VHH binders against Bile salt hydrolase/transferase (cbh). Designs and how they scored, part 38

Target 1, 323 residues: Bile salt hydrolase/transferase (cbh), of Lactiplantibacillus plantarum (q06115)
Amino acid sequence: CTAITYQSYNNYFGRNFDYEISYNEMVTITPRKYPLVFRKVENLDHHYAIIGITADVESYPLYYDAMNEKGLCIAGLNFAGYADYKKYDADKVNITPFELIPWLLGQFSSVREVKKNIQKLNLVNINFSEQLPLSPLHWLVADKQESIVIESVKEGLKIYDNPVGVLTNNPNFDYQLFNLNNYRALSNSTPQNSFSEKVDLDSYSRGMGGLGLPGDLSSMSRFVRAAFTKLNSLSMQTESGSVSQFFHILGSVEQQKGLCEVTDGKYEYTIYSSCCDMDKGVYYYRTYDNSQINSVSLNHEHLDTTELISYPLRSEAQYYAVN
Below, E stands for the ipSAE of ESMFold2; O stands for the ipSAE of OpenDDE; V2 stands for 0.75 times the mean of E and O plus 0.25 times the DockQ between their complexes.

## First folded at step 22 (VHH)

Design x6 (from v1 with T103P D104G; framework vhh_7d4b_2; at its last look DockQ between E and O 0.76; V2 from the best seeds 0.00; counts 0 for: pae E 8.1 > 2)
Fold by ESMFold2, look of step 22:
Structure x6 (fold): chain B 323 residues (1-323), chain A 119 residues (1-119)
Amino acid sequence: as target 1 above (323 residues)
Amino acid sequence: QVQLVESGGGVVQPGRSLRLSCAASGFTFDDYSMGWYRQAPGKQRELVAYISSSGSYRKYADSVKGRFTISRDNSKNTMYLQMNSLKPEDTAVYYCAREGEEPGSFDYWGQGTQVTVSS
């Protein structure tokens, strides 16, 4: 999985959801008065409205990624082998990993507010059910100004400022940032000959500044490629141009069926890509088989209500006939 | 300009109740966490209660838990502090405060309202 922030016409947040099986995902709106129940902290009977993509579970909005009506966004990304959830601790704020998204997005409007209120956060190891155990995750949390990474590891809870606005999977985020230093010589320009003044090496192609940019699908390589692509991106200063570029950035690290085997005959691929406009409250998405950009607007619903609102993802191929 | 105006203070007997209000203007109230602070004679200002921008997340000083309730009405740009079972040690000037743009700071304060608990 890959999640990014992008500042252009407006402020954008989104992700590629890379997994081996699609489970009838839905865009779900949690309206302001839907009762959010928590295992170890006070329930929320009124809260910010939330929009995002959920798993197909009717009893609780299990968001993969989401945005609230204030433009605070969060995505959970696989962190297998690195995530370490803890036992209950009465001196801390005990939140299960599947509750983190609604707990943050229901209550806070900014990363600043989040940082102030997670000082005593404990990601507690309580499964959703016996049939639905916890997923090993870490999170990118972003608003219009900044982003942070939340990782619960063996050593405890780690909260990192994210100056790059990118998150993928393993390893720990601080190693991902350090690894970017290995690529400091790459550029979007024709490189000068810095090999040696004793030999006159030629430029033979456009794009040679990117020689060494990693092309494989490993999480460290996707981090580097997404960061390079995002930080060098240009877009027309319009909503359509910005959303278009956002999906091109995510497209640079998209996973195609057949290229990443996870078990016999099972391949990881990009099931959906999402782009939230933090300013307009619009959730855009594409699916693997349907490249049309679809949107669900938070403000097209009555938000002072009590029931979840869901829209099935458009996953069937669509072709626009031009004759 | 940002303005915070407290009201509802007064003199009450121990065990009675009082409700403080904080009227806010000059900013988008819904975007900010808010707090009630108090300063007793000879003491430093202390946080009494904190409420998130949504009103859903609330924290209290140990000395007031179970007795005080913070709330807000974002449609009226108003924050409240319901103070039940008042004790003489609750005597203080109570201040409304807005959390600042920088993490962990409070950037605007009201002028305060006096609460005196005495028999």
Scores: ipSAE 0.056, ipTM 0.621, lowest interface PAE 8.1, mean pLDDT 92
Fold by OpenDDE, look of step 22:
Structure x6 (fold): chain B 323 residues (1-323), chain A 119 residues (1-119)
Amino acid sequence: as target 1 above (323 residues)
Amino acid sequence: QVQLVESGGGVVQPGRSLRLSCAASGFTFDDYSMGWYRQAPGKQRELVAYISSSGSYRKYADSVKGRFTISRDNSKNTMYLQMNSLKPEDTAVYYCAREGEEPGSFDYWGQGTQVTVSS
């Protein structure tokens, strides 16, 4: 999985969801009066409205990624082998991993506010159910101004400032960030010959400044590629231009079917890509087979209600026949 | 300019209730967590209650837990403190405060409102 922030016409947040199995994901809106139930902390009977992708498994909104009506966004990304959830601690705020998204988005309006309130956060090792165990995750949290990464590891809770606005999977974020130093020489311009003064080397192609940009689907490579792409990205200062560019950035690190075998006969692929407009409260998405951008807006629904609103993903290819 | 104005204080007998209000202006109210502090004579100022920007996350001092309720109406730029079962120990000047950049820090304060609980 890859999550990114992007600033253009508006402020955007989104992610690729890469997995080998689909759980019939839906765009789900959690209205302000939907009672959010938590295992160890108080329920939220009134909260910010939330929009995002949920698994169609339970009535509880199990978000993969989401945005609240204030523009605060969060995405959970697989962090296998590194995530370490803890036992209950009476002196801390105990939130299960599957609760983190609605807990943060229901209550807080900004990364700043999140930072202030997660100092005593304990990601407690409580499964949703026997049939649905916890996934090892770490999270990208972002608003219009900044982003952070939250990791629960063996050593404890880690909160990183994210100056790049990118998160992938393993390893730890600090290593991912450091790895960018190895690619310091990359450029979106044509490089000069700095190999040696003894040989005249030709610039024989466009895009040679990107030579060395990793193209594989590993988490480390996707991090670098996404970062390079987004930070050098140009787009029209329009909604359409910005959203289009956002999906192109995610496209640069999309996983194609057949390239990443997870187990015998099962391959990880980008099931959907999302883009949240933090300013407008719109959730955009496309699926692997449907390249048409779909949108769901918070502002088009009644948000002072008690019932979840869900939309199945439009996953079928959409063709426009010109003739 | 950021302004916080408290109201609703007064003199009450033990066991009675008061409701404090804090009117906020000069900033985007629903972007900030808020809190109530109190300071009794000869004592340090202490946090009584905390509330997140949405109003859904709330924290209380142990001494007031179960008796006080903090709330806010973002449409009115107002924060409230419902104080029930008041005790003489609750006598203090109560201050409305905006949470600052650092966790647990507050950067703006009201002038305070006096609450006196006495028989």
Scores: ipSAE 0.598, ipTM 0.832, lowest interface PAE 0.9, mean pLDDT 95
ESMFold2 (binder alone), look of step 22: mean pLDDT 91; pTM 0.918

## First folded at step 24 (VHH; framework vhh_7d4b_2)

Design y1 (from x1 with D30Y; at its last look DockQ between E and O 0.93; V2 from the best seeds 0.00; counts 0 for: pae E 4.0 > 2)
Fold by OpenDDE, look of step 24:
Structure y1 (fold): chain B 323 residues (1-323), chain A 119 residues (1-119)
Amino acid sequence: as target 1 above (323 residues)
Amino acid sequence: QVQLVESGGGVVQPGRSLRLSCAASGFTFYDWSMGWYRQAPGKQRELVAYISSSGSYRKYADSVKGRFTISRDNSKNTMYLQMNSLKPEDTAVYYCAREGEETDSFDYWGQGTQVTVSS
């Protein structure tokens, strides 16, 4: 998976969801009066409205990524082998990993507010159910101004400032960020011959400044590629231009079926890509087979209700026949 | 300019109730966490109650849990502190505060309102 922020016409947040199995994901809106139940902390009977992708497995909104009505966004990404959830601690705020998204988005409006209130956060090792164990995750949290990464590892809770606005999977974010130093020579311009003065080397193609940009599907490579792409990205200062560009950026790190075998006959692929407009409260998405951009807006629903609002993903290919 | 103005303080007997209000202006109130502090004579200022921007997240000092309730009306740019079962130990100047940019910091304060609990 790859999550990114992007600033253009508006402020955007989104992610690729890469996995080998689909759980019939839906766009789900959690209205302000939907009772959010938590295992160890107080329930939220009134909270910010939330929109995002949920698994269609329970009535509880199990979000993969989401945005609240204030524009605060969060995405959980696989962090296998690194995530370490803890035992209950009475001196801390105990939130299960599947609760983190609604707990944060229901209560807080900004990364600033999040940072102030997660110092005693304990990601407690409590499964949703016997049938639904916890996934090893770390999270990108972002608003219009900044982003952070939250990791619960063996050593404890880690909160990183994210200056590049990118998160993928393993390894830990700090290492991923450092790895960017290895690619500091990349450029969106044509490089000069600095190989040796003893040989004249030709710039035989456009885009040679990107030579060395990793193209494989590994998390570290996708991190670099996404960061380079988004940070050098140009788009029209329009909604359509910005959203389009956002999906192009995510497209640079999408995973095609057949390239990443996870187990016998199962391949990891980009099931959906999302883009949240933090300013408008609109959730955009496309699926692997449906390249048409779909949108769901918080502002088009009654948000002072008690019932979840869900939309199945439009996953069928959409063709426009010109003739 | 950020302004916080407290009201509702006074002199009451033990066991009685008071409701403090804090009127906020000069900033986007609903984007900020807020809190109530109090300072008794000869003591340090202490956090009494905290409330997130949404009003959904609240925390209290142990000494006031179960007796005080913090709330806010974002449409009115006003924060409240309902104080029930007041005790002499609650006597202090109560301050409204906006939580600042840095962790564990508050950057703006009201002038304070005196609360006196005495028989």
Scores: ipSAE 0.634, ipTM 0.844, lowest interface PAE 0.8, mean pLDDT 95
Fold by ESMFold2, look of step 24:
Structure y1 (fold): chain B 323 residues (1-323), chain A 119 residues (1-119)
Amino acid sequence: as target 1 above (323 residues)
Amino acid sequence: QVQLVESGGGVVQPGRSLRLSCAASGFTFYDWSMGWYRQAPGKQRELVAYISSSGSYRKYADSVKGRFTISRDNSKNTMYLQMNSLKPEDTAVYYCAREGEETDSFDYWGQGTQVTVSS
């Protein structure tokens, strides 16, 4: 999985969701008065409205990624083998991993507020149900100004500032960020001959500044590639141009069927891609088989209500006949 | 210009109640966490209660838990502190504060309102 932030006409946040099978994901709006129940902390009977993609579970909004009405965003990404959830700790704020998204987005408006209030966070190892055990995750949390990474590892909770606005999977974020130093010589420009003054080397192609940019689907390679692509991206200062560029950035690390085997004959691929406009409250997405960009607007619903509002993803291929 | 104006302080008998208000202006109130602090004579300023921008996340000092309730009305740019079962040790100047950039910091303060609990 890959999550990014992008500042252009507005402020954007989104992700590729990479997995081996689709489970009829839905865009779900959690309105302000939907009762959010938590296992170990006080329930919320009034909170910010939330929009994002959920698993097909109608009893609780199990968000993969989401945005609230204030433009605070969060995505959970696979962190298998690295995530380490802890036992209950009475001296801490005990939140299950499946509650983290609604707990943060229901209560806080910014990364500033999140940072202030997660210093005593304990990601507690309580399954949702026998049928839905915990997923090993880490999270990217972003607003219009900044982003952070939340990782619960063997050593405890780690909270990192994220100056590049990218998160993928393994390994831990501080290693991913350090690894970017290995690519400091890459650029979007034609490089000068710095090989040796003893040999006059010529360029033979445009794009030679990118020689060495990794192209494989490993999470470390996707981190580097997404960071390079995002940080050098240009777009028109319009909503349509910005959203288009956002999906191009995610497209640079899209996973195609057949290229990443997870078990015999099963392949990981990009099931959906999402783009939240933090300023307009619009959730854009596309799916593997339907390349049209679809949108759900938070402000097109009455938010002072008590019932989840869900839209199945439009995942069937759509072809526009030109003639 | 950020302004925070406390009101509702006074002299009360032990066991009685008092309600403090903080009127806020000069910033986008609903984007910011807020808090009540107090300072007794000869002591350091201490956090009494904290409330998130949404109003849904609240924290209290142990000494006031169960007796004080913080709340806010974002439509009126106002924060409140309901103080029940007041004790002499609650005597202090109470300050309204807006969160700062750093964790556990507040960067704007009101002038304070005196609360005195005396038999």
Scores: ipSAE 0.385, ipTM 0.764, lowest interface PAE 4.0, mean pLDDT 92
ESMFold2 (binder alone), look of step 24: mean pLDDT 88; pTM 0.885

Design y2 (from x1 with T103E; at its last fold request DockQ between E and O 0.94; V2 from the best seeds 0.00; counts 0 for: pae E 2.7 > 2)
Fold by OpenDDE, look of step 24:
Structure y2 (fold): chain B 323 residues (1-323), chain A 119 residues (1-119)
Amino acid sequence: as target 1 above (323 residues)
Amino acid sequence: QVQLVESGGGVVQPGRSLRLSCAASGFTFDDWSMGWYRQAPGKQRELVAYISSSGSYRKYADSVKGRFTISRDNSKNTMYLQMNSLKPEDTAVYYCAREGEEEDSFDYWGQGTQVTVSS
């Protein structure tokens, strides 16, 4: 998985969801009066409205990524082998990993608020159910101004400032960020011959400044590729231009079926790509087979209600026949 | 300019209740966490209650838990402190405050309102 922020016409947040199994994901809106139930902390009977992708497995809104009506966004990304959830601690705020998104988005409007209120956060090792165990995750949290990464590891809770606005999977974010130093020579310009004064080497192609940009599907490579693509991206200062560019950025790190076998006959692929407009409260998405951009807006629903609003993903290919 | 104006203070007997209000202006109210502080004579200013921008996350000082309730109405740009079962120890000037950008900081304060609990 890859999550990014992007600033253009508006402020955007989104992610690729890469996995080998689909849980019939839906766009789900959690209205302000939907009772959010938590295992160890107080329930939220009134909260910010939330929109995002949920698994269609329970009535509880199990978000993969989401945005609240204030523009605060969160995405959970696989962090296998690194995530370490803890035992209950009475001196801390105990939130299960599957609760983190609705807990944060329901209560807070900004990364600033999040930072101030997660110091005593304890990601407690409590499964949703016997049938649905916890996934090892870390999270990208972002608003219009900044982003952070939250990791619960063996050493404890880690909160990183994210200056690049990118998160992938393993390894830990600190290492991923450091790894970018290895690619400081990349450029969107044609590089000069600095190989040796003893040989004249020609710029035989456009885009040679990107030589060395990793192209594989590994998490570290996708991190670099997404960061480079994002930070050098240009787009029209329009909604359509910005959203289009956002999906192109995510496209640079999407996973095609057949390239990443995880088990016999099963391959990881980009099931959906999302883009949240933090200013408008609109959730955009594409699926692997449907390249048409779909949108769901918080502002088009009644948000002072008690019932979840869900939309199945439009996953069928859409063709426009010109003739 | 940011303005915070407290009201609702007064003199009450022990066991009685007061409701403080804080009217906010000059900023987007629902983008900010707010809080109530109090300062008794000869004592340091202390946090009484904290409330997130949505109003759903709240924290209280141990001394007021179960007796005080912080709330806010974002449509009215107003924060409240319901104080029940008041004690002489609650006597202080109560301040409305906006939580700032820095950790554990508040950047704007009201003028304060006096609460006196005495028999």
Scores: ipSAE 0.853, ipTM 0.927, lowest interface PAE 0.5, mean pLDDT 95
Fold by ESMFold2, fold request of step 25:
Structure y2 (fold): chain B 323 residues (1-323), chain A 119 residues (1-119)
Amino acid sequence: as target 1 above (323 residues)
Amino acid sequence: QVQLVESGGGVVQPGRSLRLSCAASGFTFDDWSMGWYRQAPGKQRELVAYISSSGSYRKYADSVKGRFTISRDNSKNTMYLQMNSLKPEDTAVYYCAREGEEEDSFDYWGQGTQVTVSS
């Protein structure tokens, strides 16, 4: 999985969701008066409205990624073998991982508020059900100004400032940042011959400044490629141009079917890509088989209500006949 | 310019109630967490209660849990502290504060309102 922030016409946040099977995901709006129930902390009967993609589970909004009406965004990304959830601790704020997104987005408006209120956070190892156990995750949390990474590891809870606005999977975020140093010589320009004055080396193609950009699907390589692509991106200063460029950035780290075997001949691929406009409250997405961009807007719904509102993803191929 | 103005202080007998208000202006009130602090004579300021921007997340000092209730009305740019079962130990100047950028900091403070609990 890959999540990014992007400042252009507006402020944007989104992700590729990479996994081996689709669970009929839905865009779900949690309105302000939907009763949010928590296992170890006080329930919320009134909260910010939330929009994002959920599993097809009717009883609780199990968000993969989401945005609230204040423009605070969060995505959960796979962190297998590194995530370490803890036992209950009465001296801490005990939140099970499947509750983290609604707990943060229901109550806080900014990364500033989040940082102030998660210092005693304890991610407890409580499954949603026997049939739906916890996934090993870490999270990117972003607003219009900044982003942070939340990781629960063996050593405890780690909270990192994120100066590049990118998150992928393993390893721990600080290793991902350090690894960027290996690529400091790359650029979007034709490089000078810096190999040796003893040999006249010539350019043979545009794009040679990017030679050495890691092209494989590993999470460290995707982090580098997404960061390079995002930080060098240009877009027209319109909503449509910005959203278009956002999906091109995510496209640079798209996973194609057949290229990453996970188990028993099953392959990881990019099931959906998302882009939230933090300023307008619009959730854009596309799916693997349907490259058209779809949108769901928070302000097109009556938000002072009590029932979840869900829209199945448009996953069938769509062609526009021109004759 | 950010302004926080407390009101509702006064002199009350032990066991009675008092309601403090904090009128806020000069910033987008519903984007910010808020708090009530108090300072008794000769003592340091202490956090009494905290409330998130949504109003949903609230925290209290141990000495006031179960007796004090913090709330806010974002449509009126106002925060409240309902103080029930008041004790002489609650005597202090009460300050309204807005969260700061730094961890465990508050940027702006009101001028305070005196609460005196005595026979």
Scores: ipSAE 0.519, ipTM 0.819, lowest interface PAE 2.7, mean pLDDT 92
ESMFold2, look of step 24: ipSAE 0.516; ipTM 0.817
ESMFold2 (binder alone), look of step 24: mean pLDDT 88; pTM 0.885
ESMFold2, fold request of step 25: ipSAE 0.457, 0.433; ipTM 0.793, 0.781
ESMFold2 (binder alone), fold request of step 25: mean pLDDT 88, 88, 88; pTM 0.881, 0.887, 0.883
OpenDDE, fold request of step 25: ipSAE 0.828, 0.821, 0.827; ipTM 0.916, 0.913, 0.916

Design y3 (from x1 with E101Y; at its last fold request DockQ between E and O 0.93; V2 from the best seeds 0.00; counts 0 for: pae E 2.8 > 2)
Fold by OpenDDE, look of step 24:
Structure y3 (fold): chain B 323 residues (1-323), chain A 119 residues (1-119)
Amino acid sequence: as target 1 above (323 residues)
Amino acid sequence: QVQLVESGGGVVQPGRSLRLSCAASGFTFDDWSMGWYRQAPGKQRELVAYISSSGSYRKYADSVKGRFTISRDNSKNTMYLQMNSLKPEDTAVYYCAREGYETDSFDYWGQGTQVTVSS
């Protein structure tokens, strides 16, 4: 998985969801009066409205990524082998990983506010159910101004400022960020010959400044590629231009079927790509087979209600026949 | 400019109730966490209650838990402190505050309102 922020016409947040199994994901809106139940902390009977992708497995909104009506966004990304959830601690705020998104988005409007209130956060090791164990995750949290990464590891809770607005999977974010130093020579311009004065080397192609940009599907490579792409990205200062560009950026790190075998003929692929407009409260998405951009807007629903609003993903290919 | 104006203070007997209000202006109210502080004579200013921007997350000092309730109406740009079962120890100047950028910091304060609990 890859999550990014992007600033253009508006402020955007989104992610690729890469996995080998689909849980019939839906766009789900959690209205302000939907009772959010938590295992160890107080329930939320009134909260910000939330929109995002949920698994269609329970009535509880199990978000993969989401945005609240204030523009605060969160995405959970696989962090296998690194995530370490803890035992209950009475002196801390105990949130189970599947609760983190609705707990944060329901209550807070900004990363600033999040930072102030997660100092005593304890990601407690409590499964949703016997059928739904916890996934090892870390999270990108972002608003219009900044982003952070939350990791619960063996050493404890880690909160990182994210200056690049990118998160992938393993390893830990600090290491991923450091790894960018290895690619400081990359450029969107044509490099000069600095190989040796003893040989004349030609710039035989455009785009040679990107030589060395990793192209594989590993999380470290995708991190670098996404960061380079988004940070050098240009787009029209329009909604359509910005959203289009956002999906192109995510496209640079999407995973195609057949390239990443997980087990016995199962392959990891980009099931969907999302883009949240933090200013408008619109959730955009594409699926692997449907390249048409779909949108769901918070503002088009009644948000002072108690019932979840869900839309199945439009996953069928859409063709426009010109003739 | 950011302005916070407290009201609702007064003199009451022990066991009685007061409701403080804080009217906010000069900023987007529902983007900010807010809080109530109090300062008694000869004592340091202390946090009484905290409330998130949505109003759904609240924290209280141990000394006021179960007696005080912080709330906010974002449509009115107003924060409230319902104080029940008041004690002489609650006598102080109560301040409305906006939470700042830094952890455990508040960047703007009201002028304060006096609360006196005495027999």
Scores: ipSAE 0.840, ipTM 0.922, lowest interface PAE 0.5, mean pLDDT 95
Fold by ESMFold2, fold request of step 25:
Structure y3 (fold): chain B 323 residues (1-323), chain A 119 residues (1-119)
Amino acid sequence: as target 1 above (323 residues)
Amino acid sequence: QVQLVESGGGVVQPGRSLRLSCAASGFTFDDWSMGWYRQAPGKQRELVAYISSSGSYRKYADSVKGRFTISRDNSKNTMYLQMNSLKPEDTAVYYCAREGYETDSFDYWGQGTQVTVSS
């Protein structure tokens, strides 16, 4: 998986969701008065409205990624072998991982508020059900100004400032940031000969500043490529131009069927890509088989209500006939 | 220009109640966490209660839990502190504060309102 932030006309947040099977995901709006029930902390009977992609489970909004009405965003990304959830600790705020997204987005408006209130967070090892055990995850949390990474590892809870606005999977985020140093010589311009003054090497193509930029699908490589692409991106200062560029950034690290085997004969691929406009409250997405950009807007709903509102993802291939 | 103006202080007998108000202006009130602090004579300021921007996440000092309730009305740009079962130990100047950018900090303070609990 890959999640990014992007500041252009407005402020944007989104992700590629990479997995081997689609489970009829949907865009779900959790309105302000939907009763949010928590296992170890106080329930919320009034909270910010939330929009994002959920599993198809009617009893609880199990968000993969989401945004609230204040423009605070969060995405959970696979962190297999590295995530370490803990036992209950009475001296801490005990949140099970499947509750983290609604607990944060229901109550806080910004990364500033989140940072102030997660210093005693404890991610407890409580499954949603026997049929739906916890996934090993880490999280990117972002607002219009900044982003952070939350990782629960063997050594405890780690909260990192994220100066590049990118998260992928393994390894730990601080290793991902350190690895960027290996690429400090890359650029979007034509390089001068810096190999050795003893030999005169020529430039033969545009794009040679990017030689060495990784192109494989490993999570460490996707981090580097997404960071380079995002940080050098330009877009027209309009909603449509910004959203278009956002999907191009995510497209630079999309996974195609057949290229990343996870088990004998099964392949990981980018099932959906999303782009949240943090300022307008609009959730854009596209799916593997249907590249049309679709949108769901919070401001098109009556949010002072009690029932979840869900829209199935458009997953069927669609062609615009020009005849 | 950020302004925070407290009201509702006064002199009251132990066991009685007071409600403090904080009128906020000069910033987008509903984007910010807020707090009430108090300072007794010769003491350091201490956090009494904290409330998130949504109003749904609240924290209290141990000394006031169960007796004080923080709330806010974002449509009126106003924060409140309902103080029940007041004790002489609650005597202090009470300050309205807006969260700061640093963890566990507040950047803007009101002028304070005096609460005196005496028998």
Scores: ipSAE 0.514, ipTM 0.817, lowest interface PAE 2.8, mean pLDDT 92
ESMFold2, look of step 24: ipSAE 0.483; ipTM 0.806
ESMFold2 (binder alone), look of step 24: mean pLDDT 89; pTM 0.894
ESMFold2, fold request of step 25: ipSAE 0.450, 0.371; ipTM 0.787, 0.754
ESMFold2 (binder alone), fold request of step 25: mean pLDDT 89, 88, 88; pTM 0.895, 0.891, 0.890
OpenDDE, fold request of step 25: ipSAE 0.817, 0.793, 0.823; ipTM 0.912, 0.902, 0.914

